# Designs tried in a protein design chat: VH-VL binders against Uncharacterized protein C1F7.10. Part 16

Target 1, 238 residues: Uncharacterized protein C1F7.10, of Schizosaccharomyces pombe (q09921)
Amino acid sequence: MIRILVINPNSTVQMTESVKSVLDDCTPPNVQLEYLTCPPEGPKAIECVSDGVRSAAVLMKYFEDHPPQVDAFLVSCYSDHPLVTTLRETYRKPCTGIMQASILTALSLGRKVSVVTTTKRYEPLLTDGIHAMGISDSVFAGIASTGLAPLELDSKPRAEVDALLARTALRAVNEMGADVICLGCAGMTHMAHVLEKAVGPNIPIIDGTKAGVELLASLVRMNLFTSKQGVYQAVGSD
Key: E = the ipSAE of ESMFold2; O = the ipSAE of OpenDDE; V2 = 0.75 times the mean of E and O plus 0.25 times the DockQ between their complexes.

## First folded at step 6 (VH-VL; framework fv_olinvacimab)

Design A5 (from A1 with heavy chain Y33W A106Q; at its last look DockQ between E and O 0.03; V2 from the best seeds 0.00; counts 0 for: pae O 10.2 > 2, placed apart)
Fold by ESMFold2, look of step 6:
Structure A5 (fold): chain C 238 residues (1-238), chain A 124 residues (1-124), chain B 107 residues (1-107)
Amino acid sequence: as target 1 above (238 residues)
Amino acid sequence: QMQLVQSGAEVKKPGASVKLSCKASGYTFTSYWMHWVRQAPGQRLEWMGEINPSGGSTNYNEKFKSRVTITVDKSASTAYMELSSLRSEDTAVYYCARGGYDFWSQYMRPLDYWGQGTLVTVSS
Amino acid sequence: NFMLTQPPSVSVSPGKTARITCRGDNIGSKSVHWYQQRPGQAPVLVMYYDSDRPSGIPERFSGSNSGNTATLTISGVEAGDEADYYCQVWDSSSDHVFGTGTKVTVL
C-alpha cells in the first residue's frame, strides 16, 4: 500500500475537502491518500511569497512534532510553494506540487502547454514558478485567465462564468497555440468539465491533483527517491 | 439579495454572558465562513473570530480566545457568538460578516457582507 | 502585533479628491481591503485586494498599495461619501487587522 500525504499548505479546511472530493473517486489502485490541512496558525490562503514561507515554516514545525509515516508528499497548492523544496531537503521520499506535476504531465502529452485559471491575480506568480522549473516559452504558451477580479466572478451567474471560461480555453488553444491545458486551480472538477466541453476531445485537460498522485505513486513503484546530491542533500552533511 | 440579520440589543451586568445571533439568507450558508467583529464606542473595528459552518472549525483572536465561542445552526442558517465573563469594556456594537476562503474563485474573501450590528451594553 | 495607522480625519470640498492613507510595515506585500462606515451603520466593503471595486461602488473610488502605504482615493467627492473609512489586511500572525479609521468630511 503506497501512502501519499496530500498537504493543503493553507489553514482553510474547505480547500482540503475540495481536493479530497476530486481524489476520492480516482485514487489509483494500492494507494492510500492521507490529508493534512496546515495548522490554524498558518495562513488561510497562499496569496504571496511570504504566505508560502510562513506556511512552510508552520508545516515543517508540525512534522518535527508529528513525523510523517508516508511514502510520498503532494503539496496541493497550484503555486511554486517552498514546502516542496523544503520537504525534498528533509526527506528522501518523493515530493512534488500540483503545479509542477501538471506541467510535467502536460509536456509528456503536448508540444505547448497553457494554464487556464479563473482570475488574473495569480498569473505573475504562476508564470515565475513555471519559468523557475526551466520551462521556456518555446513549450509554455502562458497563463490564460478570465481577467476578472475575484469578487467580479462571484457577482456573475455561473452560466456567464462558464461561458467566459470556455472562451478563455478556446483562446489558449486557438490564439496562444496550446495543444494541452493544465487546470490552474486545485479541486475544481466543474472547471475541468467546462474546459473539456469547450475545447473538444483532441485537447488533454490536466488536473494537477490527479497528476500529482499518479506521478508520486509511479515514483514509489519504481523505487525512486529524492536526490541527496547537491541542493537537496541533508543540511550539515557532505 | 444577501442578508445578515442580527439579534436585538442586549443589556448585561458584569460577569454575565451574552449570546448573539446572525441569520444568513440569499446564499449557501455552509459555503462561506462567518466572522464576528466588534466596535467599542469611538474605537476601531476589532476582529473576534470566525467559523466554517460546514465542519464547525473555528479561529479566534487570541485576545478573546478564552471567553468567546462561535457556533452555527446549519438548519437555521444562523451563526452565534457567545462572550462570557463580560466586563464594562465589552460594551460595543457586535457585527457578523461573511468572508473566508472562496473555493469557487480561489481567493481569501474580504468581509463583503455585514449584519446591521447588535449593541451590547455592560453596566452595573 | 501588526498595526495599521490612518490619519484621524480628511476634509475635502465637493468635487475634489480625498486621499486616505493606511500605513503599516511592508503593507505593500499584503492585500488591503477598505470599508466605509456611515454613522450608526454597519461597514460596507468599498475596495478589496488593493484596487478592485465591489459591484455597486463607483469608479470614483480607486486604491493603491506599495511599500509601507496603501491609499484609498475618492475623486469627485460627493456629500454621500462622508463617512469613516477603515483599511484592513489579513495577516497570518494577527489574522484580520483593521486600521485606526479616517473620518472623511465633505465641506
Scores: ipSAE 0.019, ipTM 0.613, lowest interface PAE 8.9, mean pLDDT 87
Fold by OpenDDE, look of step 6:
Structure A5 (fold): chain C 238 residues (1-238), chain A 124 residues (1-124), chain B 107 residues (1-107)
Amino acid sequence: as target 1 above (238 residues)
Amino acid sequence: QMQLVQSGAEVKKPGASVKLSCKASGYTFTSYWMHWVRQAPGQRLEWMGEINPSGGSTNYNEKFKSRVTITVDKSASTAYMELSSLRSEDTAVYYCARGGYDFWSQYMRPLDYWGQGTLVTVSS
Amino acid sequence: NFMLTQPPSVSVSPGKTARITCRGDNIGSKSVHWYQQRPGQAPVLVMYYDSDRPSGIPERFSGSNSGNTATLTISGVEAGDEADYYCQVWDSSSDHVFGTGTKVTVL
């Protein structure tokens, strides 16, 4: 049995439940998912780099006192979250974020990857994160934002939200040239069908949470581990 | 019902050590962190440290780190706090308090149950 | 070190509303807990995670937290509400931190 810890770096339990609702129905064979919500001292919602840093600090403090008993870590925040790097540095166990997992998965399926996200404010942050992966603009089509604030996903009429999502997805394909789309927000996972319907059957839509679980499971099955030679070298034994 | 029962009042001289106990009942002892908080007369609450009874991990207030030791006896569901090199300013009521933990990362839960407190008087 | 500042005292008439503030840098991003301490007694948790109320705590008690200020609000103040109130947070640099405390006097 492969044990994967799905970490919500936000201290909002509802976000964990949202991710859980998605993954519980599509957990791979021989995989057990465990879920962790950031302790309440962490940010309720990560909206900036500093929130990520604080979140990582709180969680690493937690892990010092509660050593994880899992085979892999999934950081359920669509960003270049510092917890990913920190976990890779601290443990030999495979670790990835949902953004990284989605992008790598996308590159296995197409050659122009676009991320559909909510607020335009996230575009620079996500772009930088993806570039930090070493992903070139030759394969990265860019970020397409809906223009919606995160809270508007829940407060605006569903029809309006769906329309914006559809339009954004179409823009990614028709204007940005994307042939693969990544969902750039965990909260958008349940809306994947809207994107699929909009762009048609030829464009894969990637959920980073699902991709992350599958990727980590595969890594564990292959008995692979985080490299301890280079950047993640500064670790204790685990 | 959850209860934390602390040891009795102590009178110590400067330079001595004191070890207080806190016996827990009514809940799974190893599922919650135990904290020690003190309060000097007329002063604010002051966090001293915490311990995870399950693994024995501790965190201390830097102010006390060199003088305080928190331990547990799981078999007795009892937490201990030893403070050494006592000073007059250590005169205070010392409380143990439960800080909950669960697998959903409520690691740093509020202190939801408190002991009755133990008065420690340090005087020459 | 992270610090929490409270007003030293708040006076309120019976039936009125008392508001106790707890100030700290970006405290709105933290989870604030509140404790009530009556004279000669141990503290009692009266609010946690900003606005969650423990069982047994009346609805008269409410909490909020935003920006640099958390607030414990006691509506319909009763004589029994006279006590010291402490806010508390966890900070990565200071671990668990209590506020300076506020004495609520019911006039």
Scores: ipSAE 0.006, ipTM 0.516, lowest interface PAE 10.2, mean pLDDT 91
ESMFold2 (binder alone), look of step 6: mean pLDDT 91; pTM 0.938

Design A6 (from A2 with heavy chain A106S, light chain K30R S31T; at its last look DockQ between E and O 0.03; V2 from the best seeds 0.00; counts 0 for: pae O 10.2 > 2, placed apart)
Fold by ESMFold2, look of step 6:
Structure A6 (fold): chain C 238 residues (1-238), chain A 124 residues (1-124), chain B 107 residues (1-107)
Amino acid sequence: as target 1 above (238 residues)
Amino acid sequence: QMQLVQSGAEVKKPGASVKLSCKASGYTFTSYDMHWVRQAPGQRLEWMGEINPSGGSTNYNEKFKSRVTITVDKSASTAYMELSSLRSEDTAVYYCARGGYDFWSSYMRPLDYWGQGTLVTVSS
Amino acid sequence: NFMLTQPPSVSVSPGKTARITCRGDNIGSRTVHWYQQRPGQAPVLVMYYDSDRPSGIPERFSGSNSGNTATLTISGVEAGDEADYYCQVWDYSSDHVFGTGTKVTVL
């Protein structure tokens, strides 16, 4: 039985519940998912670099006091979150984040990947995070968003939001040249169905939480591990 | 359409407790957090705490943590705030307001809807 | 601790521009929200996430946030804009979620 810890690095329990509601119905065979919400002293949202650092620090302290009994770690935050590299440095076990997993999966399937998200506010942050992985514009088509403000989206009927997301996905394919799409927000896995209907059966739509679970499970089944040569050497093993 | 309707004004003596209510309508009560904010006469807004109605988890301003209790009745779409050991400086208007995690932005939402406020007067 | 300081008052003539500042250490790394409160009334959200307008708020309201200062700007000021204005951030390490408040007087 492969045990994967799915970590919500913010302290908002509803975000963890949202991810759990999707993953528990599609967990791979011989995999058991365990869920962790950042302890309450951590930030409820990751709004800046400092929040990410605080989040990682709180969680690393938690792991010192509660040693994890799992085979792999998934950081459930669609961002360049520092917990990913911190866990890799600390443990031999495989670790990735949902942004990283979605992009790696997409590059196995298509020539040009786009990330579809809800608001324009995400575009610079996600672009920087993807470029930080060493992913060039030769394979990255960019971020597509509805362009609407978050509370504006929140006030609209679900059908209207779905229509906007459908048009955004079509723009990613028809105007930006994407042939594979990643969902750019954790916990909104149900959007995959909306986008799939919009762009048709020839465009893969990737949910980073599902992709992350499957990737980690495969790494564990292959008896692979986080490199302990170079930058991920264990602290205190020098 | 959407409303937060608060209970009526209260007059209390020092040392008593007060429990205020905030009834929500026009949105899914359990999908948003409820916050309590007070304003003493002529003073700024002061955040007291919040509750997530789904699981009942709370977060309190340290200033009030020993005296405040925030609860919900999900079936009545109503939040409550109880403040104990009242002092004259607790005389204020108390507001409920809707907030919580914004799944669209992954940030904390502003307080986008406010109740009308409830005046609590503490005097002997 | 993290405090949000606003000028106590701003006076502006009708039709001109009011700029209401909110100062905090590294506030530019946070999302800032703004509330308008008329006398005897509950606060009303007028700006969020630095520069996003809620529905029903006129385009003459705008916001910015960088460095140590967030600013709410009201162009074409009208008499009805006379109110107290509060900035706000979610800072979980501080007791001060709201700014000190600014009374805008239209004269």
Scores: ipSAE 0.354, ipTM 0.775, lowest interface PAE 4.3, mean pLDDT 89
Fold by OpenDDE, look of step 6:
Structure A6 (fold): chain C 238 residues (1-238), chain A 124 residues (1-124), chain B 107 residues (1-107)
Amino acid sequence: as target 1 above (238 residues)
Amino acid sequence: QMQLVQSGAEVKKPGASVKLSCKASGYTFTSYDMHWVRQAPGQRLEWMGEINPSGGSTNYNEKFKSRVTITVDKSASTAYMELSSLRSEDTAVYYCARGGYDFWSSYMRPLDYWGQGTLVTVSS
Amino acid sequence: NFMLTQPPSVSVSPGKTARITCRGDNIGSRTVHWYQQRPGQAPVLVMYYDSDRPSGIPERFSGSNSGNTATLTISGVEAGDEADYYCQVWDYSSDHVFGTGTKVTVL
């Protein structure tokens, strides 16, 4: 049994439950998912780099006192979240974020990847994060934001949210030239069908949470581990 | 019922060390962190440090880090706090308190149970 | 160094409402716990996770937390409520942090 810890670096439990409600129905064979919500001392919703740093610190402190008993880590925040790097540095267990997982998956399916995200302010942040992966603009179509705050995905009228998602997805395809779309928020996991309906059957929609679980499971099955030679070398034994 | 019973009052001279104990009962000792909090006369509560009895990991207030050592005896369900190089300003009531982080609820627990406190008097 | 600031004292007449504030930068993003300490006694948890009451704590105790201020509210104040009250949070840089404390006096 492969144990994957799905970490919500936000202190909002509802975000965890949203992801859990989807993943529990599509968990790969021989995979067990565990879920961790950031302690409430972390940000309710990560909206900036400082929020990410703070949540990472809170979670790493938690892990100091509660050593994880899992085979892999999934950071359920669509960002270049510092927790990903920190976990990779601290543990040999495979670790990825849902952004990284979605992008890698998308590149296996198309050649012009767009990310549909929430707030506009996330556009430069996500762009930088994706560029930090070494992803060129030759294959990255850009970020399309809905204008919604992450917490608004569940608080605003569904009809309004769906309309914005559909419009944004169409913009990614028709204006930005995307042939693959990544959901740019963990909270969008249960909304993938809205994008699929809007853009049609020829555009894959990548859920980073699902992609992350599958990727991590495959890594574990291959007996692979986080490299300890380079950037993640400063680790203890685990 | 959950109880934390602390050792008796101590009188020490400056420069000495004191080791206090806190015996836990009524709950799974290793499932909760044990904290030490002190309170000087007429002063506010001051967090000193904590220990996870399960793995023995500790965190200390930077103010005390060089002088405080928190340990546990799991077999006795007892936590200890040793404070060295005692000063007059260390005169205070010292409390142990149960806390920690709950993985399932994903919350940092409050200090929900406290010992009765131990008075430590440091005087020449 | 993260700090929590409380008013040093709050005076209230029996039956009235006492509000004890706890101020900290962006404290609303944290969870706040409250402790009651009567003279000569150990602290007792009276509120946790901003607004949850431990068993045995009367409903007249309530808590809120938003922005830069957490508040413990005691409605229908009784003589037995006279005590020191401390707010507390966890901070990744300062670990567990207690407020400066508030002496509630029942007039």
Scores: ipSAE 0.007, ipTM 0.488, lowest interface PAE 10.2, mean pLDDT 91
ESMFold2 (binder alone), look of step 6: mean pLDDT 90; pTM 0.932

## First folded at step 7 (VH-VL; framework fv_olinvacimab)

Design B1 (from O4 with heavy chain N52D S57D L108M; at its last look DockQ between E and O 0.01; V2 from the best seeds 0.00; counts 0 for: pae E 13.9 > 2, placed apart)
Fold by OpenDDE, look of step 7:
Structure B1 (fold): chain C 238 residues (1-238), chain A 124 residues (1-124), chain B 107 residues (1-107)
Amino acid sequence: as target 1 above (238 residues)
Amino acid sequence: QMQLVQSGAEVKKPGASVKLSCKASGYTFTSYYMHWVRQAPGQRLEWMGEIDPSGGDTNYNEKFKSRVTITVDKSASTAYMELSSLRSEDTAVYYCARGGYDFWSAYMTPLDYWGQGTLVTVSS
Amino acid sequence: NFMLTQPPSVSVSPGKTARITCRGDNIGSKSVHWYQQRPGQAPVLVMYYDSDRPSGIPERFSGSNSGNTATLTISGVEAGDEADYYCQVWDSSSDHVFGTGTKVTVL
């Protein structure tokens, strides 16, 4: 049995439940998912780099007291979250974030990838994270934001949220030229159907949480591990 | 710098009681469970029980439940194990060991630090 | 009660590989930990969560767990590896359960 820990770096339990409700219905064979919500000392919602740093520190402290009993880690924050790097430094187990997983998956399905996200403030941060992966602008169409805050996905009227998601998805396809769309927020995992309905059946919509689980499961089955030569060599053993 | 230091060897008569101590240093005492594990000569390790120093909650091996009491003194960062109605079969080395608890998976973590052990001899 | 069974002894020549098995019903679904106990010493954690090494444990030590068998593997065995080895799991019904122990002798 492959054990994957899905980490919500936000201290909001509802975000974890949202992801859980989707992943539990599509868990791969021989995979067991465990879920962890950031302790309440962490931010309720990550909205800036400092929030990410704070949540990473809180979670790493938690893991010192409660060593994780898993084969792989999925960081359920659509960003270049520092927890991913920190986990890779600390453990030999495979680790990835949902952003990285979604982009790698997208590149297997199309040639122009767009990310649909929430607030516009995330656009430069996500772009830098994707470029840090070595992804060229020749295949990256850019970020399309709805203008919503992450927490507003669940607090605003459903009709309003759906309308914004649909319009943003269409903008990604019709104006930005995207042929593949990645959901740019973990909180959007249960909203994929809204985008799919808007853009039609020819545009794949990628949920990074699902993509991450499948990727990590494959890495574990291949008996692969985080490299301990180079950038992740510092901390060493688990 | 993590260290568990146990009390010295004990010699007891059958029917008597023994109380062992384990002093912890180098970590936050209340953040980890303290376990007691014994080993009779030439035998396997045997888990006896555990205590959460923060709240005083205990869990015992059913085999010892009626005879064992585990307590802590938080101010002294010390755990205690008292075993009553001693028998010759209780002759063993007794270890204290630190362990964690994973709240989300509801699993206990491995015993990562051990005391040096205390020999208890029960003889007529 | 959940039980863990180990071979009583394993003999190995210096430089060779020792494999210590730990059998339990569907043990592959549990996390297995391993302890080394040298003569007259307290146990030392040498492997946890099936295959993770604590700091200070050499890379010669590795672990695996699947089906009904967990295995601790010691490559390039040295004289200092001579010890008793115990597997251990946590079980909700039996709490901490130790294996029967394996004496590793370096010939």
Scores: ipSAE 0.009, ipTM 0.506, lowest interface PAE 10.7, mean pLDDT 91
Fold by ESMFold2, look of step 7:
Structure B1 (fold): chain C 238 residues (1-238), chain A 124 residues (1-124), chain B 107 residues (1-107)
Amino acid sequence: as target 1 above (238 residues)
Amino acid sequence: QMQLVQSGAEVKKPGASVKLSCKASGYTFTSYYMHWVRQAPGQRLEWMGEIDPSGGDTNYNEKFKSRVTITVDKSASTAYMELSSLRSEDTAVYYCARGGYDFWSAYMTPLDYWGQGTLVTVSS
Amino acid sequence: NFMLTQPPSVSVSPGKTARITCRGDNIGSKSVHWYQQRPGQAPVLVMYYDSDRPSGIPERFSGSNSGNTATLTISGVEAGDEADYYCQVWDSSSDHVFGTGTKVTVL
């Protein structure tokens, strides 16, 4: 049984519960998912670089006190979160984030990937995060968002949100040239359905939480590990 | 104006079933989850289940899951709740309530509008 | 199963402040909604996401949520505030959970 730790790096337990609800429908065979919410002293949301740093620090202290007994780590935050590289530095076991997993999966399927997200808040940070992976604009079409702030989005009726998402997905395909779309949030089944309806059956739509679980499971099955030659060689490692 | 209008009071014997209706007007019916909540005399509110009217997907409180069925008729903008194998402890006021939509987490939404309630009395 | 506990009653003089507590394990990590139910009437949403006030609810209603306690605060209490008040959260093991209810009496 392959044990994957799914980490919500913010301290909001209900976000962990939301991810769990999505993944219960699609857990791969012979995989056990275990969930961790950042301890309460961590930030309730990851909205800036300092939130990410504080979140990673709290979680690494937690792991010192509670050594993880798992085969792989998934950071369930659609961002360039520093916990990913910190876990790789600390452990030999495979580790990725849902943003990274979604992009890698997309480039196996399409020529030019766009990320569709609900909130304009994250467009600049996501663009920078994807470029930091070494992904050039020759294969990255950009971020498409509804243009709304998180609180503004929370107040809208579902039909209005769906219409905005449909327009956003059509812009990604028709104006930005994407032939594959990544969901810029934790895997929400309804959002995937809305985008599928909007762009039609010939555009793959990738949920990063599902992709992350499958990628990590495959790496474990192949007996692969995080490199310990160079950048991820931890100081004073065993 | 937005309204949730529920069917009238029911009196049932133990072992029977009841099917309640909730007719929505003044908003787009398929854009909001519909919930059913009951309140026994002198007791707290108790959530029974929900339905997404657009696709018909349901989620039920485990306490009622074997006995409750929630359905919709989109053309009539009406939700239904059927409770089978009635017992005397099922005597309560049953409410329909509209849930807001929040795609960050659909499960954290408030119940922002409520029907007037339907009294179901189960006589032993 | 997840439980929310409220005091059965709160008595308050007109013009004073009523504080209605809702206790649950780590409730501060959840979004808390509050409902007012007048006698013989359906519940009405008066607070959501801990501290957000619906349109039409007066500013003297406020909310907070931290640790194991969420609180609905009604300042400048009026006779029309006499009602039962329920807190509510979502929980992965119990779905939507309502508190035990608090009867606010304006004396």
Scores: ipSAE 0.000, ipTM 0.471, lowest interface PAE 13.9, mean pLDDT 87
ESMFold2 (binder alone), look of step 7: mean pLDDT 91; pTM 0.939

